# Designs tried in a protein design chat: VHH binders against Probable aspartoacylase. Part 14

Target 1, 295 residues: Probable aspartoacylase, of Acaryochloris marina (b0c2k7)
Amino acid sequence: MNTNHIRQVVIVGGTHGNERIGLYLVKKFNQDSSLLFRPNLTTNCLIGNPQACKENQRYIETDLNRCFIKADLDNHLLGRHEEKQAKVLHEQLGPKGNSENFLLDLHSTTANMGLTLILVNDHPFNLHLAAYLTHHNPQVRVYRWTQENQENAFVSSLCQLGFAIEVGPIPQGILLASLFKETETLIHQTLDYLEQVNRGASPPLPKTLTLFQHLEVVDYPKTSNGELAGMIHPQLQGRDYQPLNPGDPIFLTFEDQTLFYEGCSTVWPIFINEAAYYEKGIAMCLTHKQDISLK
Short names: E, the ipSAE of ESMFold2; O, the ipSAE of OpenDDE; V2, 0.75 times the mean of E and O plus 0.25 times the DockQ between their complexes.

## First folded at step 7 (VHH; framework vhh_8h5u_2)

Design m5 (from k2 with S55Y; at its last look DockQ between E and O 0.31; V2 from the best seeds 0.00; counts 0 for: pae O 6.2 > 2)
Fold by ESMFold2, look of step 7:
Structure m5 (fold): chain B 295 residues (1-295), chain A 123 residues (1-123)
Amino acid sequence: as target 1 above (295 residues)
Amino acid sequence: EVQVVESGGGLVQPGGSLRLSCAASGFTFSSGRYAMGWYRQAPGNQHERVAIITYGGSTNYPDSVKGRFTISRDNAKNTGYLQMNSLKSEDTAVYYCARGYDIFPGYTEFDYWGQGTQVTVSS
């Protein structure tokens, strides 16, 4: 760890233009960069999708957080708004996969996700930082998606070091002061850790990390013509990160029938009823809660 | 210009077959580990997925077409295909091809869509 040096931290807000917490934190920090000052760390902020932020929309033409496949970054014939923005970010933060920069991508969600770190790789640096943050901030949960031989298309994949922060619940297009302050605190805790690394004074770490490993996604029930046939069951709504056991209610149909979870083992659903995911066919993501050893 | 363009639609009698093509230009399906899909939309319905093929070659079909439709891709021709056999009147729809990625295991998102080709199954 002591041989790693973070050249800079980049905080991205407004990757999705209607996720206002991250956008306004970046605007706040850009208006007064002394708020991020640490003598052993360089921190910069940027707005990922300025036009979408201006319009208070998730995106203008396509989801920016899907535009970071290397072949697409290198393909200048891909000229939709977000594809151009991805190339701008790649110029600033790349080459894709670099280990010099730390990237913190700020998102918010209508789902009851609290303060979630979304890890898209297993880099020991990221796992150690996640352990530090969960130890010092009980509100923090860690969600990991990683699978060999799949290329990640998210903004956070531009750098090996870093991850996304997903905070909620919050309606699209608005601000909530309590979540804003909690997110700002988490950013400072992250920067404090990174400065200690750069100073050669890495803090003590817990021996294990509890995280929620991605298993699969589940769609809403549909009628034969593709229309919604039901909703998240009231007993499940808002219960992100809580166990869902075989036989527990999962959906309620418009005919008042309860549908039950039919899996063989307990799972921990997250992103329950996320507004942006209706268009994606995702009612929730199922995870497996596990402890991992830090090495 | 980056595009996927469908062809091969038309009028066919019940029980007949059609082969749809999805020609890509401005990108190659193999260069970015892209998935390909076929969707259809009949009037009054939402888009219905009819086939997905991942970069790794895994395929997925809904029960309504399983065993009758086959998705394939020819990376050398930069073209995907949908072979539709034993066609029924309920298969009448506009068929769209799309490129995309697996975002999570078992979950594919699509970011470029063709303009569609009409398939009409009637006597």
Scores: ipSAE 0.651, ipTM 0.853, lowest interface PAE 1.8, mean pLDDT 91
Fold by OpenDDE, look of step 7:
Structure m5 (fold): chain B 295 residues (1-295), chain A 123 residues (1-123)
Amino acid sequence: as target 1 above (295 residues)
Amino acid sequence: EVQVVESGGGLVQPGGSLRLSCAASGFTFSSGRYAMGWYRQAPGNQHERVAIITYGGSTNYPDSVKGRFTISRDNAKNTGYLQMNSLKSEDTAVYYCARGYDIFPGYTEFDYWGQGTQVTVSS
């Protein structure tokens, strides 16, 4: 794949139908394509899950952003709504593993994550771009969700180049003007970088990139029958990307008992108290803060 | 209809072995990116995951059963298994099979459970 020239950028909003910022950004850009114009770059915008968007639901039958395993995409027996939709998107954006598209997948979270780039691979182009974006916007965080020998199931995994943008906090189903604009700005910064690359330029980059490497997920405390037995501790609530040390409060039971983090080392939790993850049994994701050298 | 049905439970002496089966219907473990897990619940205790096998085939066990229990799948039979060796009295519990999805690296979500099968380890 030629990383010296990016022919097409695809922006996907509405992968989750109740995350409205991406959806309405896509609508805005589709209404006026000149807004994303770059002389040496083509940018197209798509709605990931139109039906879910119409219903203002995360999904119809299953999470679309879990439907992009190659084997599943090739399995014609899978007939749920999002499984079929994933195949449609694969046809447009793929093929997985050999796509020439640069893909931006727009998401939002109820968690206080600010502006987050979610990387699903270690492609140097994406790392350099992430470094560029973090340099131009110090608020931007980089979350790397990779595991050795594990295929990613996200729509963003359809393309080697690109990443997901996760912005928060924002309640499900609503818009926030400030976060909307910040996301839009981040998109433009991305396109600017790509335009420079296409012009044969090498944008100056920092020597190091700080990122948050996924470690594990943590569930809420549960009763013996699987019911919730507690909440995110008030001292932890909203402290995404802040260090959590062994012995720090992590949960508060309904009986006002404090539960503490029992890990052995400092971690940096994200997706703290994400609404969509209650059904998944995920109270937060734990990450490790890392500085990587860029070549 | 999605179902998982456990079988193979029973009475066994300490040090003995038992093999549990989990028959899946309404879905296939191999074609739908499904994981499988085994859980157990002893009287008065919480549910404990004793084994997991991801869609990719990775397995994980808690220290309580590591080295003694082995989870596996037969794709042709659409059946999961839990081989339990060197059984102890503390292994006495109702054992449940569950269908799962790999959500995050190192994390699987489970959505369908069986009715359970009783395992009793006693002399």
Scores: ipSAE 0.029, ipTM 0.301, lowest interface PAE 6.2, mean pLDDT 92
ESMFold2 (binder alone), look of step 7: mean pLDDT 82; pTM 0.826

## First folded at step 8 (VHH; framework vhh_8h5u_2)

Design q1 (from m1 with D111Q; at its last look DockQ between E and O 0.67; V2 from the best seeds 0.00; counts 0 for: pae O 4.5 > 2)
Fold by OpenDDE, look of step 8:
Structure q1 (fold): chain B 295 residues (1-295), chain A 123 residues (1-123)
Amino acid sequence: as target 1 above (295 residues)
Amino acid sequence: EVQVVESGGGLVQPGGSLRLSCAASGFTFSSGRYAMGWYRQAPGNQHERVAIITSGGSTNYPDSVKGRFTISRDNAKNTGYLQMNSLKSEDTAVYYCARGYDFFPGYTEFQYWGQGTQVTVSS
């Protein structure tokens, strides 16, 4: 018998204001709360950055999804828009480190990532749920970038239970019916799992979970002054979660020179050419594909 | 308020040395995963990162300053430093200190910047 009990689920859309799928899912559910009803589970939906959503911008002054460091949340002197908003959300979802909420943070990406669960910790409950979801939908991928004893700054880090859902490819500021429906389905599957757990059931799980473990980030080729000096190579573009081998093309310079991956082993790049990451100096993230045995 | 303030800039001859300081307030470098970076901007040029020190103490330099510049941090004083040796005319720029955060392996994002301090290398 499962001893876990989830009292409340919180779904956040619009953490980034120009990622519209999550926003409009939240709007839909807020208009009709019966859509998310489960007898032994309470689900609430909220908009992460309302002002950014109104303006169809990623953020107003700073990235909201970087504002959830505990020290910053406790710093009443921080006054930027998203810093204040983070405190509001912390009051609703927190306290960080001691929240009993299950949190879903909805995102979308311009990268060809399909349906991705982003895990920010190694909590067994989340791993088991991820395994359940990937078993029911083989298209679902799991991205993990956990670090021992290292604090996350994302909204998803407010709660130990939960994860972010990242769907793509989708241009910023628009909706795609297919991704909208697929995300909605994934949310319902998650709630179904939680309902079963709350009823004392143990849903059948596979023996292993395949996930992509974060390794490092890669920036675009740059000049000495920090200017872009190249683009994602055409052979790599859109090949998220596909193996990249040593010697494979990775970048194309403006002078039509090919740059090659110089790593020593095969990696699986994700967030390839994500529009929002240009300002962050991230051309892609590199991951290692691995199977984890579930206990 | 989170703030970093640079000092120590000035006029120096080629081959000379300067030590810049970055006084932090509103946060402590020894707390959490805070990093520090030094950037510079010459007239007509973009900002160039000249040094990084991560929360774990790892340092990184571009080839343009490697071997000449050294970034360090005094946690007791909550102050960062940039030791610049063998200065060249091309090092002339406004130098900025920035607070960073190590979000995940291989990535530090810088969020808070100072007002900068002028460094001029001229004979």
Scores: ipSAE 0.028, ipTM 0.337, lowest interface PAE 4.5, mean pLDDT 92
Fold by ESMFold2, look of step 8:
Structure q1 (fold): chain B 295 residues (1-295), chain A 123 residues (1-123)
Amino acid sequence: as target 1 above (295 residues)
Amino acid sequence: EVQVVESGGGLVQPGGSLRLSCAASGFTFSSGRYAMGWYRQAPGNQHERVAIITSGGSTNYPDSVKGRFTISRDNAKNTGYLQMNSLKSEDTAVYYCARGYDFFPGYTEFQYWGQGTQVTVSS
């Protein structure tokens, strides 16, 4: 840990333009950068998708948080708004995969996700920080969204160090003061840890980290012609990170038929009924709750 | 310009077969570990996924076409294919090729779509 030195911390808000908490935190910090001051850190803030933020829309042409595959970053024939913006961010924060910068990408969700850290890699630095944050802030949950043999395309994948923060529930396009303050507190806890690292300290860490490993996505039920046929079951709505056992209700159809979870093992659904995910065919993400040893 | 362009559609009798092609330009399927997919849309319906192939060669089909349709790709020709056998009248639709990516485990999302090619199974 002590051999790592973080050249800069970059906080990104407004990667999705209607996720206002991150945007306004970045605006606040840009107005008064002394709020982020730590003597052994350099911290900068960026607005990920300024035009989408101006329009209070998730994106203008395509999801910016899908645009960071290196082949796409290097392909100047990809000329949609977000593809061009991804190249701008890459110039500022790259090369993709660098280990000098720490990147914190701020998001919010209509799903009941609390304060979620979304890890896109298994770098020990990130796991240790996640353990520190969950220990010092019991509201924090850790979702590991990794896969083998496939490059991550999120903004946070530009740097080896860092992750996304996903906070909710909050409707798209608005602010909630309590969630804003909780997110700001989490940012300061993150900076405090990073300050200790750059000072050469070894922050005390718990021995284990409980995290939720992504398994698969589940779509809404559909009619034969592809239209929505049902909704998240009332017993499941808002119960992110709670167990879903074999035989539990999962959907309610428009014909009032209950559909049941038919898997053979308990899972922990998250991103339940996220508004932005209807267009993606995601009703929820299923996870496996597990403990990771930190040694 | 980044494009995928379908060809090979047409009129086919029930029980017949047809092979669709999907030519890519402005990118190569192998360069970014992209996925390819075929979707279809009959009048009045939503898009229905009919086949996905990942860069690693894994394929996925809905029950409506499983065993009858086969997706493949030729990275050297930068072209994908959909072999459609034992065609039924309910397979009549506009078929769209798409470039996608496996953004999460078990989840492919498509961001570039062709203009479609008509497949009609009748009489």
Scores: ipSAE 0.633, ipTM 0.853, lowest interface PAE 1.8, mean pLDDT 92
ESMFold2 (binder alone), look of step 8: mean pLDDT 78; pTM 0.789

Design q2 (from m1 with F104Y; at its last look DockQ between E and O 0.86; V2 from the best seeds 0.00; counts 0 for: pae E 3.1 > 2)
Fold by ESMFold2, look of step 8:
Structure q2 (fold): chain B 295 residues (1-295), chain A 123 residues (1-123)
Amino acid sequence: as target 1 above (295 residues)
Amino acid sequence: EVQVVESGGGLVQPGGSLRLSCAASGFTFSSGRYAMGWYRQAPGNQHERVAIITSGGSTNYPDSVKGRFTISRDNAKNTGYLQMNSLKSEDTAVYYCARGYDFYPGYTEFDYWGQGTQVTVSS
């Protein structure tokens, strides 16, 4: 039930250089572009941060996936490696917010996130596609990272149509064949949907979509000197998308003391113990599970 | 060149006051929805956040400085401030100003840091 005609699909891998599944899928598709062929789509692949990929590092100077707010894209005095790379991507995939192209940004995570779609806007096209994908692939979950009055800074925000795919768990810097294959299957399911749209088809969709709406971030406990004071509680580790009720264990200190979730209502933590998020002060992201109407 | 530059550090006795300034250049705080923060680091410690002011004007402080420190900003002058009162010897540190962005409620990331200004509280 989308009337847009998609001019091109762009698949980005290696936005973070140590997230190897997306990088190697892009390399595979660039080696044999016939793998992506659909008669009514034009699909291109690119590597988001080539230098970080060569070094098998998340980034060289700063997180590329934080560099896409419009004021920074327009500010040519911002010249760190990833800020320059963001301007290159903006020239190729922008203007930011265009609606003629579809962008699929491939990521992986050490957290037990399964196959997650990360939505950065509420565009009905993206919600309908998310519903299609969850219906045809029961492993898929939908995480919405949006809020009023907030400009998204992820590479996926360059286009109105599209989102990030975040897959895990997988250690940084390696490949895992089963997850690689599952991610490739999800890409093909996405392209199949987009092909139908460009042929003028209206794939049947469920009336509702279950998604997990971002609420807030929780940091690790710290000592008075700023040192790490605890870890994700063993009963919570690896339980991404599972309910966390008031009073449930959330952290375990190095002195074997349990800390408890003190919120007033049930939440659904995700990105639990993501390795890349220690530097950001994120132990987990809390979400609210909800059903939305697709009308 | 995009930068933030601190000034106003120095030696002060316990119980005294000091006002730090953070001058931004190469960007304006009002051109995007930027936040400003003050961090400090004493020898042997990690960086500690001591104040944040969001683009909307909301402020946050850790308990260690709450009630004694006040962050403010003047968008017209492209400058932020940290008023530090009732200083203790434990406040001795290098203080860093930072530019940040509010990516979602309750979460600010900082991406440009000043070189720091020394604050020493001693008799």
Scores: ipSAE 0.464, ipTM 0.790, lowest interface PAE 3.1, mean pLDDT 91
Fold by OpenDDE, look of step 8:
Structure q2 (fold): chain B 295 residues (1-295), chain A 123 residues (1-123)
Amino acid sequence: as target 1 above (295 residues)
Amino acid sequence: EVQVVESGGGLVQPGGSLRLSCAASGFTFSSGRYAMGWYRQAPGNQHERVAIITSGGSTNYPDSVKGRFTISRDNAKNTGYLQMNSLKSEDTAVYYCARGYDFYPGYTEFDYWGQGTQVTVSS
């Protein structure tokens, strides 16, 4: 893959149908393609889950952003709505592992994550771009979702180049002008970087990139019967990307008991109290903040 | 069609043993990063995960069944198993098999479930 020339960018909005910022950005850009014009780039915008978007639901039958395992994509027996839709997208964006597209997958979250780039691999191009974006906007954070020798199931995993943009906090099903504009700006900055690369330029990059490496997920406290037994502690609520230390409050039970973080080291929680993750048994994701040297 | 089908449930006395089977079709457990899980649901309770086997073969059990239950998989038969020993009355439930994905160490997400098989532990 030639990383010195990116010919096509694909922007996907509406992977989750009730995350509206990406959807309406895609709609905006589809109405006026000149808005994304770059002389040496072709940019196409797609709606990830049109039916879910029409119904203002996260998904119809299953989470689309879990349907991109290669074995599943190749399995014609999978017939649920999002499984079929994943195959459609795979045909458009793929093939998985060998796609030449640069992919931006637009998401939003109810969690206070601000502007987040989600990386699903360690491709140097993506790391450099992330560094570029964080340098131009210090509010941008990088969440790395990588596991050695473990396939990713996200739509963003279809392409080696690219990442997901996750913005919040925003309630499901609504729009916020500020996040809308910030996301739009981030898209333009990304396209500008790609254009510069295509022109043979080497944009100046910082020496290091600060990112948050995924560690684990944490579920809510549960009773022995599997019932929800508590909530995010008020002191932790909204503190995405803030350090959580051993012994810090993490949950509050319905009986007003405080549960504390029992880890051995400081972590940086994200997706705190994400509404969509209740069904997944995820109260938050824990990350480790680290600086990586860019080569 | 992708499906998993449980079997082997029944009535057993306390202290007895039972072996449940989960026959998979439409996919292969050994393909990709598929995991398998066993869940149970007693009347009035939520689903409780009682066993997980990851795509790599690692197993995990809650304290409620640890030491008594064993999850395994026969790749040749594309079938999962739950060996249940030293059964107790509180183990009475409908038991479900499920296909899952290993997203992170210690975290598996499940997407296909069987219809369940009834296990009753009673004297």
Scores: ipSAE 0.556, ipTM 0.819, lowest interface PAE 1.0, mean pLDDT 94
ESMFold2 (binder alone), look of step 8: mean pLDDT 83; pTM 0.835

Design q3 (from m1 with R33T; at its last look DockQ between E and O 0.01; V2 from the best seeds 0.00; counts 0 for: pae O 10.4 > 2, placed apart)
Fold by OpenDDE, look of step 8:
Structure q3 (fold): chain B 295 residues (1-295), chain A 123 residues (1-123)
Amino acid sequence: as target 1 above (295 residues)
Amino acid sequence: EVQVVESGGGLVQPGGSLRLSCAASGFTFSSGTYAMGWYRQAPGNQHERVAIITSGGSTNYPDSVKGRFTISRDNAKNTGYLQMNSLKSEDTAVYYCARGYDFFPGYTEFDYWGQGTQVTVSS
């Protein structure tokens, strides 16, 4: 892959049908393609899950953003709506592992994550771009979702180059003008960077990138029968990307008992109290804050 | 389960005609909700949309096939069609039928696709 010349950018909105910012950005850009024009770059916009978007639901039968395992994409026996849709997208965006596309996947969250870039690999091009974006906007955070010896199942994993944009907090099914514009700005900044690269320029970059490396997921307290037994502690609510130390409050039971973080080291929780993750048994994700030296 | 299945492909001489069918199941094309599209892909090329019929019944064609191809639906059979006339060698491709949604005027997005049917135009 020639990282000195990016020919195609694909922007996906509506991977989750009730995350409306990405959907309406895609609609806007498809209505007027001149908005994304760059002389040395072609940009296409797609809706990830059209039916889910039409129905304003996260998904129809299963989470589309978990359907992009290579083995599953090659399995013709899988017939759920999003499994089929994933294959359609794979044909358009892929092939997985050998795609020349730069992919942006647009998302939103009910959690107070601000502006987040989600990386699914450690490709130097993506790290440099992330550093560029964080330099231009200090509010931007970088979350890296990589696990050793584990294939990523996200749509963003179809392409080596690119990442997801996750913005919040925003309730499901609605639009916020501020986040809409901030997301749009990030898209344009990304395209500008790519255009500069295509012109043979080297945008100035910081020497270090701060990112949050995924560690683990944390479930809510549960009763013996598997029911919820508590809530996010008020002191933790909305403190995404803030340090959580051993002994800090993490949950509040329905009986008003405080549960404390029992880990051995400081972590940085994200996706705190995300509405969509209740069905997955995820109260938050824990990350480790890291400074990466850029070559 | 939602499915679309193409049929009617085959070998035809230049200048000939062919009609492709798209049988829908698990949904109704004429429900007022769904659009239908035909796409084709030749070896080494990207997918090309060759016809659209919107949920409202409006049709659209690219210049490459305009005047030669006609998209239609049979509500009673829940089947879509692509009538292809004056076929050219350049029309050789795998043809796909797809279910679509009209999100706003002038834009349709597609989700379910068939397995495709081969069309070969050769003397």
Scores: ipSAE 0.000, ipTM 0.267, lowest interface PAE 10.4, mean pLDDT 92
Fold by ESMFold2, look of step 8:
Formats: sequence, structure tokens, C-alpha cells
Structure q3 (fold): chain B 295 residues (1-295), chain A 123 residues (1-123)
Amino acid sequence: as target 1 above (295 residues)
Amino acid sequence: EVQVVESGGGLVQPGGSLRLSCAASGFTFSSGTYAMGWYRQAPGNQHERVAIITSGGSTNYPDSVKGRFTISRDNAKNTGYLQMNSLKSEDTAVYYCARGYDFFPGYTEFDYWGQGTQVTVSS
């Protein structure tokens, strides 16, 4: 493990404007920056999509969290609201791929995701931090988005160091005090680790990390007209990160017929019934639970 | 101006072949960054997917066209293609190409669409 020197941590809230926990944590920290003070670490906060936050909407024209492809950041012909906002953030936090900054992007979900870290790369620093956080907080789960030969477009991809935090379940557009406090605690655990790294000290780490590797997306069943034909089965709803075995119920049709998972191996669904994905017909993501070795 | 422009549509007999082209301007196709797709719309129907090539190069087709249609792209020419063989009357539609991105790994969403090119299969 080679320790990087972190010049600053940037905490982003409100990348999606109706995900209010991250937004209000950033507002709280901007009102009183002493709350984040650590002598060996510089921490700043910003709001990812201010106009979407003002409107209490996920986005104005397109998903900001898909606007950070390098070629698009450099392409001034791409002028939708979020494409312009991505260029603003690139000026503040870039160049894309830098190793000087640590970026923490705060999100919320209607799905029962607990405290999820979403990794967009395999940088050893991020894997070691994820192991530290899961060790100190058993609610934390690690979802790995990475896939070879594909550039990530999330705001968190602007920096080599860092990831997204996805917390839930919480309805869109509101706050829950207990989840707000749990998220704030996780932020402080993250900052404590980062300060120790800058100080030249390292906390003990587990030798392995359990993570959930993205496999595929499962759509809701549809009628021939393209309308929803079914719902998440009651036995599956709210069971994010729990095993789904071949033959287990997965959907219930409006005609009261159970549909079954027909895959050949056990998977671990996440983002089950996420409200933001209804516009795309996405019912859940399937993952593969695995342990990886740390050094 | 960011756009994709279709060409190569026309009238063809059942069993015939047609090759559609999708020329990109205002951006450059490159490996690992953009996906490309072909959709079609017959009168009174919703858009339906007929071919996707992901940013990683994998292809996907619905059963209705699998084995008959082939999507490809030539990044050096900044152009995508849809080779359509063994055409049937039910393939009659306006065909649209689109630029896309991965919303999830291997799951494509499209952000820029062409204006379409008519394909008519009739005796």
C-alpha cells in the first residue's frame, strides 16, 4: 500500500437535487466548517447541482452523474444544463483522474441499501479505505461498479481517490434524522482515516474485503404496449444484499402470478425498486458477492 | 453541432438487403466512451430497439432481428452501420441511430438521436 498525500477532501452533496441528506449535510458543514476541522486534513464541501436542488428534483435536463466522460467535459457543443454544470465542477475538481484530491459524493436511495460505498475504480487506496469503513461500521456494504474497457461518467470519477456514498431507504425529497446522523458518522470515520494517512499513521486493516461486483440490470416485466406488467415480489422487496437463489420469487404480476428468478447461480440484488429508475423500467441490479485480498 | 445522421434507407423487396449508415458530427466515437444503437418505429408503435453496440464493443439484438441484422462501427470514419439482411414486410419502419452511454455497465441509455431514415419492404 503506498500512501498518497491528500491535499484536500471534497464532499459533494446534491448531485441529484432530491437526495436531501447529502445536500443538508453540505449546508450544515458550510455553515460551520469547524465541524470538519482536522489539523492534518483540508476538507471542503460543495453542491453538485444547485438548480436541481432548488427545484427538489433529481435533475433539470439530464443526469449530472453521467456527464463526466473526459471527451464530453472538453466538448463545448454539449450544452444541456447538467453538461454545463459538469464543466463547472471539472474546473473546480479536475483535471479528471487527479490523485491530489479525495472526492466523497453523497447520494440517497429509496432502496434498502443501508450505507453503501460505490467504487468506480480499483485503486488500492479506495479498497483499503473501504475495508477500514466496513470494519468500523457493520452496516457498510461495498458495491463495485468497475468494468474493464469502460470509462466511468460519475462525478466521483473526477478524482482517482474517493467514491460515492449511497444511503437508504429514504423517500425522495425528504430528510430522516437517524439516517442523516448515520451518514454524518460515516463521513467522520472517513475523514479520521484520511487524516491518519496524511499524518503518516495507518490504522490496522482486515486482510480481506467483501464486496458486491456489478453483474447486470433486470428490467420490470412489460406488456406488449410497454407498460409495467408486474412488481417486485413481496418476498424480495427490501432484501437488498441478500441472496437470490435460482427458483426464488422475483416479480408478482398484476394478474397475481409469481415470476421466478431463472438464473443458474445465486446473486445479490441491490437497488431493488429504486424510484429514480422507474423512468427507465429498471427493477434492480444483480451483483456477485466476493472476497478480495488486501495487502 | 452534436448530431448523428442516418442514410441508406429506401424501398426493397422482401428477402433483400440494405445497409444503413450513421454519421457522427460534433463528437468522436472512441472505444470505451460511447455506445451506439439503432431503433425503429412503425406507424402507431413505440420505438423499439433493433441493435446496440456497447462502449465495450459487445452487441445485442432482439429475437425479431437476431441473425438478420448486424450492427458495427468504424471509429476511424466516425460512422456506425446497420447491415439488414433477409428483410421482411414487418421490418418496414423509420430507423433511427443514436449515441449512447452506459447507465450501468452493459446497460445503454441514449442521449442524441438522428432524424430517421425510412425503410420500406414491399413487393
Scores: ipSAE 0.520, ipTM 0.784, lowest interface PAE 2.1, mean pLDDT 91
ESMFold2 (binder alone), look of step 8: mean pLDDT 80; pTM 0.807

